# Designs tried in a protein design chat: VH-VL binders against q76ic5. Part 1

Every score and structure here is a prediction.

Target 1, 209 residues: q76ic5
Amino acid sequence: MEQPRKAVVVTGFGPFGEHAVNASWIAVQELEKLGLGDSVDLHVYEIPVEYQTVQRLIPALWEKHSPQLVVHVGVSGMATTVTLEKCGHNKGYKGLDNCRFCPGSQCCVEDGPESIDSIIDMDAVCKRVTTLGLDVSVTISQDAGRYLCDFTYYTSLYRGRGRSAFVHVPPLGKPYNADQLGRALRAIIEEMLGVLEQAEGDISCCHQL
Below, numbering starts at 1 at the first letter of every chain, in headers, positions and changes, except where a header shows other numbers; antibody chains aren't numbered by Kabat.
ipSAE, averaged over its two directions, is called F for ESMFold2-Fast, E for ESMFold2 and O for OpenDDE. V2 adds 0.75 times the mean of E and O to 0.25 times the DockQ between the complexes of E and O.
[cut] stands for letters that were removed.

## First folded at step 1 (VH-VL; framework fv_daratumumab)

Design d02
Fold by ESMFold2-Fast, scan of step 1:
Structure d02 (fold): chain C 209 residues (1-209), chain A 120 residues (1-120), chain B 107 residues (1-107)
Amino acid sequence: as target 1 above (209 residues)
Amino acid sequence: EVQLLESGGGLVQPGGSLRLSCAVSGFTFSDYAMSWVRQAPGKGLEWVSAISYSGGSTYYADSVKGRFTISRDNSKNTLYLQMNSLRAEDTAVYFCAKGRDFWSGYFDYWGQGTLVTVSS
Amino acid sequence: EIVLTQSPATLSLSPGERATLSCRASQSVSSYLAWYQQKPGQAPRLLIYDASNRATGIPARFSGSGSGTDFTLTISSLEPEDFAVYYCQQYSNWPLTFGQGTKVEIK
């Protein structure tokens, strides 16, 4: 009997603002070209910068693929490094999306927890990726902002019971090009899967890390 | 060839119940979201209810919440709409409609419709 | 609920003429708008999705345009079989909503 492939869903965002190019979707497309190896069934999606679309699409992706991991990628105009986000937040969404909409309650999930942490040990992932000698710098954050990035992350963390990650990338060429970002995402996701699998293996052996 | 065939419509008294069925063929039913859309005589289209590909998520128009229940049996390639506490305003042709994928809210194929008449 | 308003309610034209149908949303639906054709006694038929993409098998004379709140369906040269009622539909928000329809009829 062959082992079934792991399902991994990775999303990037479409353009927003006047003539803006979203580095996140470019990076995700570069990742798709590289793949995540034969053991991973990789599904990539471009997500519009729209709260209501996120509320419908993200739960549907979890239902369709039953993924081991969902990784969301967003661009941060202020970032100069690739950043791993540790948690999403339920409240504070005041910014209007591409449809000129924001949630009336300014929250992601009514009566949901104030924040949800990823089950992935981002410190461990960051350490592992750093030792690979990539030509990009990887850092950690605990606040993805209070716009579509954090909104998407929280939605996914809530529906996937913490089995989600969010990665912020800097704008293209500031300082990394598309190829560098794609390779960085591949390494990051491979290490995320490795950390997740090791943690699950340790639990199976009645050991906790 | 994709086919959707509705059944179960008929005449019912106000306050009564009916169950509609939609038998599908020509596509992998379990991969697609499905909806019910109705049309009152001489009027336009009104979306009634939607169900995700697995049946895990359901959505309803406010006019039918608490009275109608959408469900599906993926092993039988059949979509259902259980209609309770029917009102004269529910009189319409009810169409079964196939979503383009697991989440899309637009419909690439439709059944012929089944007429539901709520009258005393 | 997002309200879609179609105009005109009725469009009287002859075969060979260009038809232009409008659909306006009460709030932005981005590009999440579809167009359907319906003939008497028949089910609706999908023409356009994501505002501008033609569905499989739909003739090139049908085209869609627009984004946000203002959308247009154009039939470049009417054929006899094109005289029907046309509906727009948004799928940006729950509940899903349809416009009230535009009837394209022979003069």
Scores: ipSAE 0.007, ipTM 0.518, lowest interface PAE 10.2, mean pLDDT 87

Design d05
Fold by ESMFold2-Fast, scan of step 1:
Structure d05 (fold): chain C 209 residues (1-209), chain A 125 residues (1-125), chain B 107 residues (1-107)
Amino acid sequence: as target 1 above (209 residues)
Amino acid sequence: EVQLLESGGGLVQPGGSLRLSCAVSGFTFSSYAMSWVRQAPGKGLEWVSAISGSGGSTYYADSVKGRFTISRDNSKNTLYLQMNSLRAEDTAVYFCAKDRTYYYESSGYTYFDYWGQGTLVTVSS
Amino acid sequence: EIVLTQSPATLSLSPGERATLSCRASQSVSSYLAWYQQKPGQAPRLLIYDASNRATGIPARFSGSGSGTDFTLTISSLEPEDFAVYYCQQRSNWPITFGQGTKVEIK
């Protein structure tokens, strides 16, 4: 008999600007080759750098897969480490996408919260991943910018009730290669799933009296 | 190395026109939003106008809307500011300024990591 | 528009002294605040971005702190080249706005 597998959706972005090859999609493809083991049903998607596509596709992925976790991966040209983003923001989207479009209200969700935190304890994930001794440095951030990365993260956090994560990767070879990034993503997602499972099994109060 | 070089400033009469240029090198021009920031003699900094990396979105301070037009030619790595109906209050050093981050991170909400040396525009009778 | 108020307008100090400059926003700008240095006849130079991050090549004596509406730029020990005008800038809301400047001058 087969036990039900956990569904995990992971996305990376297509080309844009000076990124003819987007490191995020390359890293996600490396993750797909490695897999997340037999207990996880992994679905990977390349997302165009387009606001309207994100608004349509991301909710559809949540409905299609009913995933345990959705992880979005984006490249940051200024990053030198793999960065775990704690929250997404609803406003400030003025940059034009690949179709030369930006939201007229410059917000992701009209009358939505100003920010939404992931339910995943990113500090715990970062500590656990660091303990594994990977050849990749992992850090924390609270600002994913105000372009498609943050827009996608906020959309997913809103539709998934906080059950989403965003990981920024540096450009390929600056300093990590594709294989290193794929292994880092696998370790990060495995630890995210572990932290979520532990939190959901914990019957204790958030603070002990 | 990143370089920004302004040109086109000078003395002009009220109601006149000038076109400023900013030639850039050392970075992928089309990937960054650009701005014009001015400074009146002995005064502080005032943001004037911004343009997205593609040129598809333009932004203006209320003091210059309808009179100034920002544009760019990505094939020539050059930013422009067309100034019409100039007033004495437009007298300032005009700086060309580069967005610190790729547009995907700042979305036009920007800090300026590189500046040109500025070009003086004097509007006087 | 967000108004940034810098204080004091002028600081008269000697080399080796600590300088503390304030920038207050009329409404919250979270951490989306930068500091610039400008010397006479020169372009501004980015010192600090996102409230506390030093820009490339900026000496460790420069530090920024604060969040929300209240921000501080500290120069731990003034060097002769640090006597200049300092401007804060917010990127939280359009339009982009700058403070009126604080002049740090030799006593």
Scores: ipSAE 0.000, ipTM 0.435, lowest interface PAE 14.5, mean pLDDT 85

